# VH-VL binders against Chromatin structure-remodeling complex subunit rsc1 (rsc1): the designs that were tried, part 12

Target 1, 111 residues: Chromatin structure-remodeling complex subunit rsc1 (rsc1), of Schizosaccharomyces pombe (o74964r206to316)
Amino acid sequence: KPLSSLEARAKVIMRQVRRYRDGSGRQLFAPFERLPDPRMFPEYYQAIEQPMALEVIQKKLSKHRYETIEQFVDDFNLMFDNAKSFNDPSSQVYRDADFLKNYLADVLRLE
Short names: E, the ipSAE of ESMFold2; O, the ipSAE of OpenDDE; V2, 0.75 times the mean of E and O plus 0.25 times the DockQ between their complexes.

## First folded at step 5 (VH-VL; framework fv_lumrotatug)

Design d6 (from U07 with heavy chain L99Y; at its last look DockQ between E and O 0.06; V2 from the best seeds 0.00; counts 0 for: pae O 6.3 > 2, placed apart)
Fold by OpenDDE, look of step 6:
Structure d6 (fold): chain C 111 residues (1-111), chain A 118 residues (1-118), chain B 107 residues (1-107)
Amino acid sequence: as target 1 above (111 residues)
Amino acid sequence: QVQLQESGPGLVKPSETLSLTCTVSGGSISSYYIHWLRQPPGKGLEWIGVIYYSGSTDYNPSLKSRVTISKDTSKSQVSLKLSSVTAADTAVYYCARDYYSSGWFDYWGQGTLVTVSS
Amino acid sequence: EIVMTQSPPTLSLSPGERVTLSCRASQSVSSYLVWYQQKPGQAPRLLISGASTRATSIPARFSGSGSGTDYTLTISSLQPEDFAVYYCQQYNSYPWTFGQGTKVEIK
């Protein structure tokens, strides 16, 4: 079954953001692939009202939970915003989230 | 080609606030991480802090309490403020670009000497 | 913070000689290591990133190697324009830190 136009577009966007590597070759997206383990990071779930990760977005996408590309992008932004909210600005995760959020915006702008 | 240029007073009195501006041309500061560094005369380099795409900042813990970095996108400028300066803050101050969150600086300003003295 | 230590502090050599500069980190920086060249009155110039990736327009005589805590900058044949101070910097974790530099001077 062919992908819908929304799914196809979303997957292209996801691929580009996930595969981004900085000048040193470091992949920035790794921390955002999955939700934190509640056993290891109970404080995360105490602090974050709407946990979000790529695995969640992918599931929603596959289940046709997104009606618009904007809704899809909103979840991506939520994911990065959560990271920026939970982590100290000096942390690598915060900085990577900040960059990827802007990178996502650029990807969308150039699409 | 991207260019950075530091500007500001070259002399600051002790206890006052050092204020510098980094003007970026040949590109948009909204697309770069802009860092501030300094180098005391005859000594090595010290990282001061960074302003991210979002406008958020991160500072060297050794200077955090005294440092403020901000930017004006409309003017393509990044500002550095360092309060309560002492002689130890005498240095050549650089702004530098970190592109794509690389972790290194590919473009630097020429640097500007700031001397703290009475 | 990660402390970067360069050695030797000063190296006196003649043109044509092989140069080997050392940079050691107090803990692993996972190859997130960059080398700069600085000449008097100038800002540092990017040489090597990611421990071994030569920057654009940097001559092939410059090379970087190393991993973990130990890194090396090599100049295969020192040219007159290479006399300068060389700095290493880690970008593995904040705050980013620099070595104290190695001065390569003419003998």
Scores: ipSAE 0.018, ipTM 0.682, lowest interface PAE 6.3, mean pLDDT 92
Fold by ESMFold2, look of step 6:
Structure d6 (fold): chain C 111 residues (1-111), chain A 118 residues (1-118), chain B 107 residues (1-107)
Amino acid sequence: as target 1 above (111 residues)
Amino acid sequence: QVQLQESGPGLVKPSETLSLTCTVSGGSISSYYIHWLRQPPGKGLEWIGVIYYSGSTDYNPSLKSRVTISKDTSKSQVSLKLSSVTAADTAVYYCARDYYSSGWFDYWGQGTLVTVSS
Amino acid sequence: EIVMTQSPPTLSLSPGERVTLSCRASQSVSSYLVWYQQKPGQAPRLLISGASTRATSIPARFSGSGSGTDYTLTISSLQPEDFAVYYCQQYNSYPWTFGQGTKVEIK
């Protein structure tokens, strides 16, 4: 089936942010692929009102739930903001969420 | 309640492949990033690599050409293979949990000594 | 890769004494620094993360400080169960690297 203009743009943005590796070769995006397991992370679901991960974003794309690219970007930023809200500022995942949020902004500016 | 347990042969001949398994119980490996580390006798620890939820990996560049980490989620197991071993690979090998990519290891396996006979 | 250097290699002390352990990085690790305790025949035990945050159930006598390249673990009043080897680890960049350890032994 043909891709909408939004789906094509979303896939490009998603691939670029998802595949980022830092100067040491480390993947940064891995923690954001899936929602945390509720059995192992009950405290996450107690603290985070709107859980978000790439798997949720991808499902929303496939079901055509985004009307604008801005709504897609909002979910991406929500995902990173949740990580910064939940995690200790000294954790790797906080640092990576902060970096990737800025990186997403750079990707969007070069659109 | 999470437990990690390393298993595998304690003696490996030079040039062969070291193979170890980490079994995770009391939790799901889908919730953790499992790392492998090693500690040569009387020396400090060395990070070997990590396997992510997706099955992708990152390795210590010093070992990257010889190391493979893989997982079997149905058995709650993570495997380490290190090829072409030498006496320098003699160490206690650990698997460890990185709780939601924190950058530190809050649970460790018991460790298993692997000796490479020279 | 970032080289972590611990000093001294060994400390001989009595219970009740204050212990100060040094960890230096070859470049800044921006407080992405962990301390572990390891007793003979055991795996490392997490003490401190983020240079200064105690892990769950770690007694208040353990504290971490420092920034940039220079970090310190302090045990304010050494207890019999604190005789062990202590390691620092950085998580600023891959590969994660550890110091060679400081052994704290009974005098």
Scores: ipSAE 0.580, ipTM 0.856, lowest interface PAE 1.9, mean pLDDT 90
Fold by ESMFold2-Fast, scan of step 5:
Structure d6 (fold): chain C 111 residues (1-111), chain A 118 residues (1-118), chain B 107 residues (1-107)
Amino acid sequence: as target 1 above (111 residues)
Amino acid sequence: QVQLQESGPGLVKPSETLSLTCTVSGGSISSYYIHWLRQPPGKGLEWIGVIYYSGSTDYNPSLKSRVTISKDTSKSQVSLKLSSVTAADTAVYYCARDYYSSGWFDYWGQGTLVTVSS
Amino acid sequence: EIVMTQSPPTLSLSPGERVTLSCRASQSVSSYLVWYQQKPGQAPRLLISGASTRATSIPARFSGSGSGTDYTLTISSLQPEDFAVYYCQQYNSYPWTFGQGTKVEIK
């Protein structure tokens, strides 16, 4: 597919995942918008080999750095996997990463 | 080390707007979820709302029409405004940090008592 | 939304005694449950998250258990510094809600 088609599809996927709210109205995607501040979370950067957040994905997309939609999806999965690796399984962010990763898979399956 | 400190007037008149500030030191409010909570004298805690890293907010539905939370990252401050106050809004108000969206509060401010009285 | 009920409202105890505090949710909170300790004039202090995980620096005498709608905080041997009010909080669903507290006071 041409780059613009990839970008258009990527934007639709981003919108669906980013805007998800649970039954109580809570925004699940909020912790994934930006990378953690390295001054405040140095332990994150010690534990996580490839930090990833929406801000990084958006920059890569705008600079035409994704050759396939699969590479774009891989960065979203990396972002959620990083959160699940770093955080306690009982934490809200762990739960939300797990849910959103499955939600992303559903979005892709239903396209 | 992260510290949170609430400040604002201790007395507010009925029908006016309650305005409080939470100052965060030792950390960046851009890296934390900051929540506001309150505790009426001798009673339990009530969650008011949260401001996320992005600056977006979610509020307790029971307070949503009256509450606004905002932040100024340059000053490391989070503000709470609660409009149309009544005696029922008398409480100790706390700001608290949620570490990387954990779902629990690991650091709290010391709290500030706000009395709504004429 | 979810109503949290703590019992009993007050416990009068002596140091060394085993304490059991109960927290009940009006619907399942799936172990997304926190315990806090609050002493007079102070902010709450995190004790236990995820129903059973002790926070950093919290003594081993504190333990949490439970699932679904029913949760328990246990202090195996009450110390003088443990006299306080204890609150539970659910983080399963917005709005987050707290119990009314159980006061543990010296006999």
Scores: ipSAE 0.585, ipTM 0.850, lowest interface PAE 2.0, mean pLDDT 90
ESMFold2 (binder alone), look of step 6: mean pLDDT 90; pTM 0.918

Design d7 (from U07 with heavy chain L99R; at its last look DockQ between E and O 0.94; V2 from the best seeds 0.76)
Fold by ESMFold2-Fast, scan of step 5:
Order: structure tokens, then sequence, then C-alpha cells
Structure d7 (fold): chain C 111 residues (1-111), chain A 118 residues (1-118), chain B 107 residues (1-107)
């Protein structure tokens, strides 16, 4: 089945961000692929008003719920901002969220 | 509440594949980042690799060509396979949890000693 | 990879004494530094993360400090249960690496 131009563009952006590896080969995106399990992380759902992860963004894309690429990008920024608000600033996931948010901005600027 | 327990053979012959299992109880492996580490007798710790709750993995570059980490959520088990072993692979092997992808380990298994000898 | 060096290799002390353990990185780890305690026959126990944040249930006598390449773990008044090997770990650069340990033993 044919993709809309927005869906095709979104998939390219998602692929670039998801596949990023740093100079040592570490993948940074792994914590953002799925929502935390609510039974194991109830404190996350108490602290975060709008949970977001790649699985939610992919579902919204498949159901044509983004009217603009900007709305799609907003969900990625929400996902990274949630990680930065929930986690300790000295944690790896906080640092990775901050880096990937800036990387996403670069991907968008250079396309 | 959460417990991690390593198991596997205590003796492995050179050139064979070392297979270890980490069994998680009191929690779900699908909710945590499970790492493997090892400690040769009388030496410091070495990080081997991690399996994320998504099933993705990252490995220490020094071991990447020989290591595979996998999980079976239905059995609550994480497995480590290390191929082509030598005497240098003799160590106590640990599995450990990183709850939030923080960069540190809050819960560890007791460790299992593996000796590589003919 | 970043090399972590701990000093001294061994400290012989009496209960009640103040002890300072050193951890040096071959390049800056930007305070992404963890301390663990390991007793014989046991797995390591998390003490301090982010160079200075005590883990849950860790007594106030344990404190961490430092920046850049040089970090210290201080035990303000050594208790009998504190005799152990202490390891530092960096998580600034992949792969994560550990020091060789400092043994704190009874005099």
Amino acid sequence: as target 1 above (111 residues)
Amino acid sequence: QVQLQESGPGLVKPSETLSLTCTVSGGSISSYYIHWLRQPPGKGLEWIGVIYYSGSTDYNPSLKSRVTISKDTSKSQVSLKLSSVTAADTAVYYCARDRYSSGWFDYWGQGTLVTVSS
Amino acid sequence: EIVMTQSPPTLSLSPGERVTLSCRASQSVSSYLVWYQQKPGQAPRLLISGASTRATSIPARFSGSGSGTDYTLTISSLQPEDFAVYYCQQYNSYPWTFGQGTKVEIK
C-alpha cells in the first residue's frame, strides 16, 4: 500500500534518529522505542502527563493522525522532554534524550 | 523483591561456546535493562553487554564478535553465549539490572564461576 | 576506552578512622562516575552514582566528590561492616569501564 508524502518523509526521519550510534558504536535510541510497563513503573505514569514513545508515534502515523510534519516532530520532542523531566540529570538516558533532541533538529535542518 | 540468579556449567573446554542463563524473579525482564559483566579471579569488573526491554542489544567492542545476548520473556530468562573461549575467559559472570538506562546497576545476581580448562 | 585507576591498592585501617579512596580516569568522565562496594563471595553493591548521589539505604558516612578526571569516595567514620573492596565505574563513554579496586582491610 502506497505511503503519503508525509508518511514517507516521517519514516526517513524516524529511521535516521532511531539508527544513530555514537563514535563508540552505542545505540542511544533504545529507551525510546516502547512505553515503560505501567505495572513496573507506576511512578512514571504518575509524573508524566503525556507519555510518548516511538511505538505510539508509529501507530499515529499508520492511522493518519498527523496533518503536518511539525506535529510529528512535536511528539518526538515530547518524548525526549519527558525523559529529561523524569530522569536524574546525571543519568545516561537524560544525556541521550538531550543529544537526540539536538540531533533531530540537525536532521530536519539538513533535509 | 527482585532477584537475579546466574546458572550454567562451571567448566568449559577451550574453543567451545560458553552458555549462561540469568533467571529473573520478583520482576519482569521485559521491564528492565539486563547487563552481563564478568570478573576474572583477583581482578576488576568488565562490562560484556546489555539487552534492552525492546530486545535490542549492545556489546563491548572487545567481545562483540563472540558474544550474543538474548531473552525469553515467557521463562523470565536472559541468556549469554560466548563463542571460541580461551583460558582468558575464566571469570565469575554476573547479570545485573539497570532500571532506567541510568548507567549504573542497582541489583546484581550472586555470580557464577566459569573455568575454561582442558 | 577510558582506563580507570584506583589508589591506593590497599588501605589498612581501624574502626572509627576517616578513609579517602581515589579514582582517576585517563580522560574526563564529566562526573558520570559510580562507586560500588564488594564483600568476599558477594556481588557488588551500589553506593554512589553521578559522582556524589548516595543510593537508597546507603549510610550518610559515605560521600563522593570530584570532577573531570579525579574522584574520591570518603567514609567519615569506618564501621566494621565497611571492610570490603571498593570499585569505581565510569559511564561517560562506551564501553563502561571499572577501576581495579581498593581493598579496605582491618589493621
Scores: ipSAE 0.598, ipTM 0.841, lowest interface PAE 1.7, mean pLDDT 90
Fold by ESMFold2, look of step 6:
Structure d7 (fold): chain C 111 residues (1-111), chain A 118 residues (1-118), chain B 107 residues (1-107)
Amino acid sequence: as target 1 above (111 residues)
Amino acid sequence: QVQLQESGPGLVKPSETLSLTCTVSGGSISSYYIHWLRQPPGKGLEWIGVIYYSGSTDYNPSLKSRVTISKDTSKSQVSLKLSSVTAADTAVYYCARDRYSSGWFDYWGQGTLVTVSS
Amino acid sequence: EIVMTQSPPTLSLSPGERVTLSCRASQSVSSYLVWYQQKPGQAPRLLISGASTRATSIPARFSGSGSGTDYTLTISSLQPEDFAVYYCQQYNSYPWTFGQGTKVEIK
């Protein structure tokens, strides 16, 4: 079935943020693709009330659960905010979440 | 408790392919980034590369043309292949865990010495 | 790539003395710096992350400091179990790079 204008726009945004590489060639988005394994990281699910990852966002998009692009963007930002809430501020994943949140804002401005 | 164990041949002939396996126990490789590193005798460590959950990789540019890191999630194993080896590739090889993409390695395998000699 | 240079290469000390180890980066690593301890025949052991944060169960006599390109590991009162090689690593950008190490040995 043809994509709605919302779904088409969301897929473009998602593709751009997901594929970002920094100046050293490092992939930044990898930690955000899937939720942590609950068996190995029960503490994550005790600390984070609304887990979010790209796999969840993709599922919601395919099930037409977003009524506005802003709802889609809110889930993206929630994913990055969760990483900043859970992880040590000196960790790479914290820095990457912070950077990608700003990058998402830049992508939205140009889209 | 998470454990990492490197295994593979300790002796490799020049020009052949070095092949090692990292077995992860007490956890799932779907939850960690596994890196490979090496330490030539009496020298410092060199980062080789990483495999992500998706199966994509990033490699040290100095080794990128010769290295492949892959995984077998059903066996909880991460493999390293380094082709066209020379004596300069003689080192202790380590696999190491980066638990939450922290940037540091909190668990290391014991290391395995690979000697490249004719 | 970012080159990490450690000094001195070797330091001969007695138990109870203060150890100061230097790690210098060729470019700023913005406190994305790790210290490891390695004893003969063993894998490296995480000591300090984020330039100054001690890892779990690391004694308070170990401390890290610095910023930009210049970082220091200090052991305030050297114990017999502290004789080892110490490495710094940056995680600011790929490839992750390590210093060549400082060997702390008995005088």
Scores: ipSAE 0.641, ipTM 0.865, lowest interface PAE 1.6, mean pLDDT 90
Fold by OpenDDE, look of step 6:
Structure d7 (fold): chain C 111 residues (1-111), chain A 118 residues (1-118), chain B 107 residues (1-107)
Amino acid sequence: as target 1 above (111 residues)
Amino acid sequence: QVQLQESGPGLVKPSETLSLTCTVSGGSISSYYIHWLRQPPGKGLEWIGVIYYSGSTDYNPSLKSRVTISKDTSKSQVSLKLSSVTAADTAVYYCARDRYSSGWFDYWGQGTLVTVSS
Amino acid sequence: EIVMTQSPPTLSLSPGERVTLSCRASQSVSSYLVWYQQKPGQAPRLLISGASTRATSIPARFSGSGSGTDYTLTISSLQPEDFAVYYCQQYNSYPWTFGQGTKVEIK
């Protein structure tokens, strides 16, 4: 079954953001693939009201939970904002979340 | 509390493959980034590589062609393989945890000495 | 890769003295800098992250400062248990790299 226009567009955007590597070849998106294990990170779920990760976004996409591309993008931004909220600003993940959020905006602008 | 422990042969012959295992307890390897590092006797530390939640890896370019890091979540173990070893690979090898891609290591194994000698 | 250079290689001091260790990067690491302490036969222990954030359970006498390429670890009053080798590490970009270490030994 062919993908809807929204799904096709979303997947292209996801692929671009996931595949980004910095000048040193580092994978920036790795922390955002999956939600933290609640058993190992109970403090994460105490601090974050609406946990978000790529696996959640992909499931929502496949289940047609997004009616607009904006809703899809909102979840991506939520994912990065959660990381910035939970983590120390001096941490790599905070930095990467901030960068990828801006990168996402650029990807959308050039689309 | 999280604990890491390196294990494997302490002696490896030149040109052979060094194989080590990092056993993680008090947590799940699927929830942490696990790094491998090494320290030659009397020298500083060298970063070898990392394995992420997904199982994807990044390696030090200086060792990339010879290094493989993998994991077995069922055993809570991360493996390091370094092929074509020479005397220059003699070192104490550490596995260490990065909690959530912080950039620093808060828990370390005690390290295991691997000597490359014929 | 980013080369980290620590100075001095060795520092001989007495308890109670102020300690200042230097770490210089070959290019800016934007405060993504970590300090570790290592005693003989032990793994490194996390002291400072993000150039200036003291890790949990680390005594207040340890502090980190700096920016760009130049960073400093300070021990306000050296205690007997502080004699060790200290390493800096950058996490600005792969590969992570460490300084060669500064040995703080008893005078």
Scores: ipSAE 0.768, ipTM 0.916, lowest interface PAE 0.7, mean pLDDT 95
ESMFold2 (binder alone), look of step 6: mean pLDDT 90; pTM 0.923

Design e15 (from U07 with light chain W96Y; at its last look DockQ between E and O 0.85; V2 from the best seeds 0.75)
Fold by OpenDDE, look of step 6:
Structure e15 (fold): chain C 111 residues (1-111), chain A 118 residues (1-118), chain B 107 residues (1-107)
Amino acid sequence: as target 1 above (111 residues)
Amino acid sequence: QVQLQESGPGLVKPSETLSLTCTVSGGSISSYYIHWLRQPPGKGLEWIGVIYYSGSTDYNPSLKSRVTISKDTSKSQVSLKLSSVTAADTAVYYCARDLYSSGWFDYWGQGTLVTVSS
Amino acid sequence: EIVMTQSPPTLSLSPGERVTLSCRASQSVSSYLVWYQQKPGQAPRLLISGASTRATSIPARFSGSGSGTDYTLTISSLQPEDFAVYYCQQYNSYPYTFGQGTKVEIK
């Protein structure tokens, strides 16, 4: 079955954001692939009201839970905002989340 | 509390492959970024590479062609392989945890000395 | 790669003295700078992250400052247990790189 227009667009956006490497070749998206293990990081789930990661977004996408591309993008932004909320601003993951959030916005503008 | 411990042969012959294992206890390796570093005797530290939650890896460009980092979640172990070793690869090798992809290492193994000698 | 240079290579001091260690980067690391302490036969211990944030259980006598390319680790009053080698590390970009270390030894 061919992908819907929304799914196809979402996958292109995801692929582009995931693929981004900085000038030094570092993978910026790596921390956002999966949710933290709740057994190991109870503090994360205490602090974050709505945990989000790519694996969750992909699952929602595959189950047709997104009705608009905006809803899809909202989850991406939530994912990055969660990271910025939870982590120290001096941390790598914080700045990467901030960068990727802006990068996502740029990707969308160029569509 | 999380603990890391390096293990493997302390002696490797030139041109052979150095193989080390980092055993993580008190936590799950699937929940940590695990880095490998090394320190030649009496010298400073060198970053070797990292394995992410997903299993993806990044390596120091100076070692990339010779380095492989992998993990076995069922054993809570991260492995380091360094091929074609020379005397320059003699060092204490450390595995270390990077929590939440911070960029710094809060827990280290005790380190294991690997000597490359014929 | 970003080259980290520490100075001085060795510092001989007595307990109670103020210690100032320098770490310079070949290019700006934007405060993504870590300090470690290492004693003989031990792994490095995290002291300061983000240029100025003390790690858990690190005494208040340790402080970090700096920006851009120049950073400083200060020990306000050197204690006997503080004699060690101190390393800085940047995490601004890959590969992560360390300074060559400064040895703080007893005079």
Scores: ipSAE 0.816, ipTM 0.931, lowest interface PAE 0.6, mean pLDDT 95
Fold by ESMFold2-Fast, scan of step 5:
Structure e15 (fold): chain C 111 residues (1-111), chain A 118 residues (1-118), chain B 107 residues (1-107)
Amino acid sequence: as target 1 above (111 residues)
Amino acid sequence: QVQLQESGPGLVKPSETLSLTCTVSGGSISSYYIHWLRQPPGKGLEWIGVIYYSGSTDYNPSLKSRVTISKDTSKSQVSLKLSSVTAADTAVYYCARDLYSSGWFDYWGQGTLVTVSS
Amino acid sequence: EIVMTQSPPTLSLSPGERVTLSCRASQSVSSYLVWYQQKPGQAPRLLISGASTRATSIPARFSGSGSGTDYTLTISSLQPEDFAVYYCQQYNSYPYTFGQGTKVEIK
């Protein structure tokens, strides 16, 4: 109901998605923790209209920027869609973004 | 531009700990996954492990009990420690970058030969 | 772990010849496969990622193909600078694994 209920739900969702490991033990979420360094990847910021990463989502959540859980989920989907638009379809990060987007949908369905 | 360079002792005695440093210039190690790989003389490449942006690590299961990878962001250095070395650990050691979790390595250090011998 | 096997171990060829190098995985790697070139005393150089995508600055004579467990690297017309050892690598799962290499040497 209040923002604190949204924040509590959001944190549960974040934890489930962030902690995922595949059958080989690999951490899929690692590239989504932080935004790319603008000094090293200026082309990312030129190509991606709205950069997004977990660090941005956490900051928005702490500053009460989400009015609904749907807005929070939209930022996660944006984060994964950005990775899929910027990176080669054969890259590990593209594959992981695609998987985690579907995994997030499953987490939300089973809630 | 980005350059990676390995450094450390070229000779290590059996049972001791092998310690290498990868120095990254022209870029921030906070922006890359840095991997360690090795190549025994006349043989193929073996993946040792990776350090992620967060500082978390994953290692080849065959080496996991002996390997530690760490980083010092202030010095732009990634370190590899391999304990209890034997002659089988004699190899050229490489550090390499994975730009954005691609799964392939676009820039490599030149490699440093480590010989394990008494 | 996924075992990568390259064949043949060595190819002796002349400039101008067509070269085909094979890489086989012990289980499907779903086209998550990389090719590298290594010259004596040098680090490996990225040639092809995702089984068929040429890296920046790599000449068009290099091409990759394959799926599942079987992959090939082709050099359509071998140049003098192409004599080297070629390695394949899978990135489908940890640990990442490499083939033992194919040496392309001058006849």
Scores: ipSAE 0.488, ipTM 0.834, lowest interface PAE 2.3, mean pLDDT 89
Fold by ESMFold2, look of step 6:
Structure e15 (fold): chain C 111 residues (1-111), chain A 118 residues (1-118), chain B 107 residues (1-107)
Amino acid sequence: as target 1 above (111 residues)
Amino acid sequence: QVQLQESGPGLVKPSETLSLTCTVSGGSISSYYIHWLRQPPGKGLEWIGVIYYSGSTDYNPSLKSRVTISKDTSKSQVSLKLSSVTAADTAVYYCARDLYSSGWFDYWGQGTLVTVSS
Amino acid sequence: EIVMTQSPPTLSLSPGERVTLSCRASQSVSSYLVWYQQKPGQAPRLLISGASTRATSIPARFSGSGSGTDYTLTISSLQPEDFAVYYCQQYNSYPYTFGQGTKVEIK
């Protein structure tokens, strides 16, 4: 029932990044919630060696697989870096991954 | 090989609710975003809104008070409801796919004309 | 919201001619701009994304350019199948907005 200090910090960070809206009111995080369906997007899995999404991070957190907050942050950054690697640089999702990576760094500075 | 098909009544009376369904085949609606757009006859396109994987939505502020977009994952369907319609809501209505939140629509339904008249 | 203005409203041209279509945004859209082609009775077809990137299977005669508030679509040698209405769309901010279109018609 009680969360470790690591798990409590991770959940706060996740909530802040997930709920970000830009000045036009647009939600940015939606593409990062789940992995692409392998049947629909086989080329994604050919190009991306370590698929990562929030659903994977949440599962690892609930199973106590993070020993440090840095390991949690590394998976978050991997998720955003995968999006920048796979998607067209002119796409909204590429821009959003780049922004959210910087936003995550800001959230971490604030604790 | 995704396909999108709009369906619903082609004629709606003023003050009633316009209801349309977008049926997605050849894919899962949980894998991408479905947007609704409309085009009055002989005029340009207007973005109506989007439904995300989570079921949350964002709407064009011009329509936000009258519009609801929802989904039924078990039927692979996305619905549009627009309440209190007037003649100004007469348009061809499209559902469109944004594959990875790219910001552009690479796949469109064929469109369905909805006429609002007495 | 960002207003997209296209000009001219109509062009009457012969096959083989070069054409340029203008799209101006009321504020910078930072190259987050899309061009679509639409023929009568059909849905729009994606031509150009990111102001200048051709979509899959779009012929090289279509090109896009511009930055900031000013964008153009060029068709280097107009073919019979290119007579259509062309729309620009910005995806810099919600709501996504479209120009009113430029109709390219046969003279």
Scores: ipSAE 0.626, ipTM 0.869, lowest interface PAE 1.6, mean pLDDT 90
ESMFold2 (binder alone), look of step 6: mean pLDDT 90; pTM 0.926

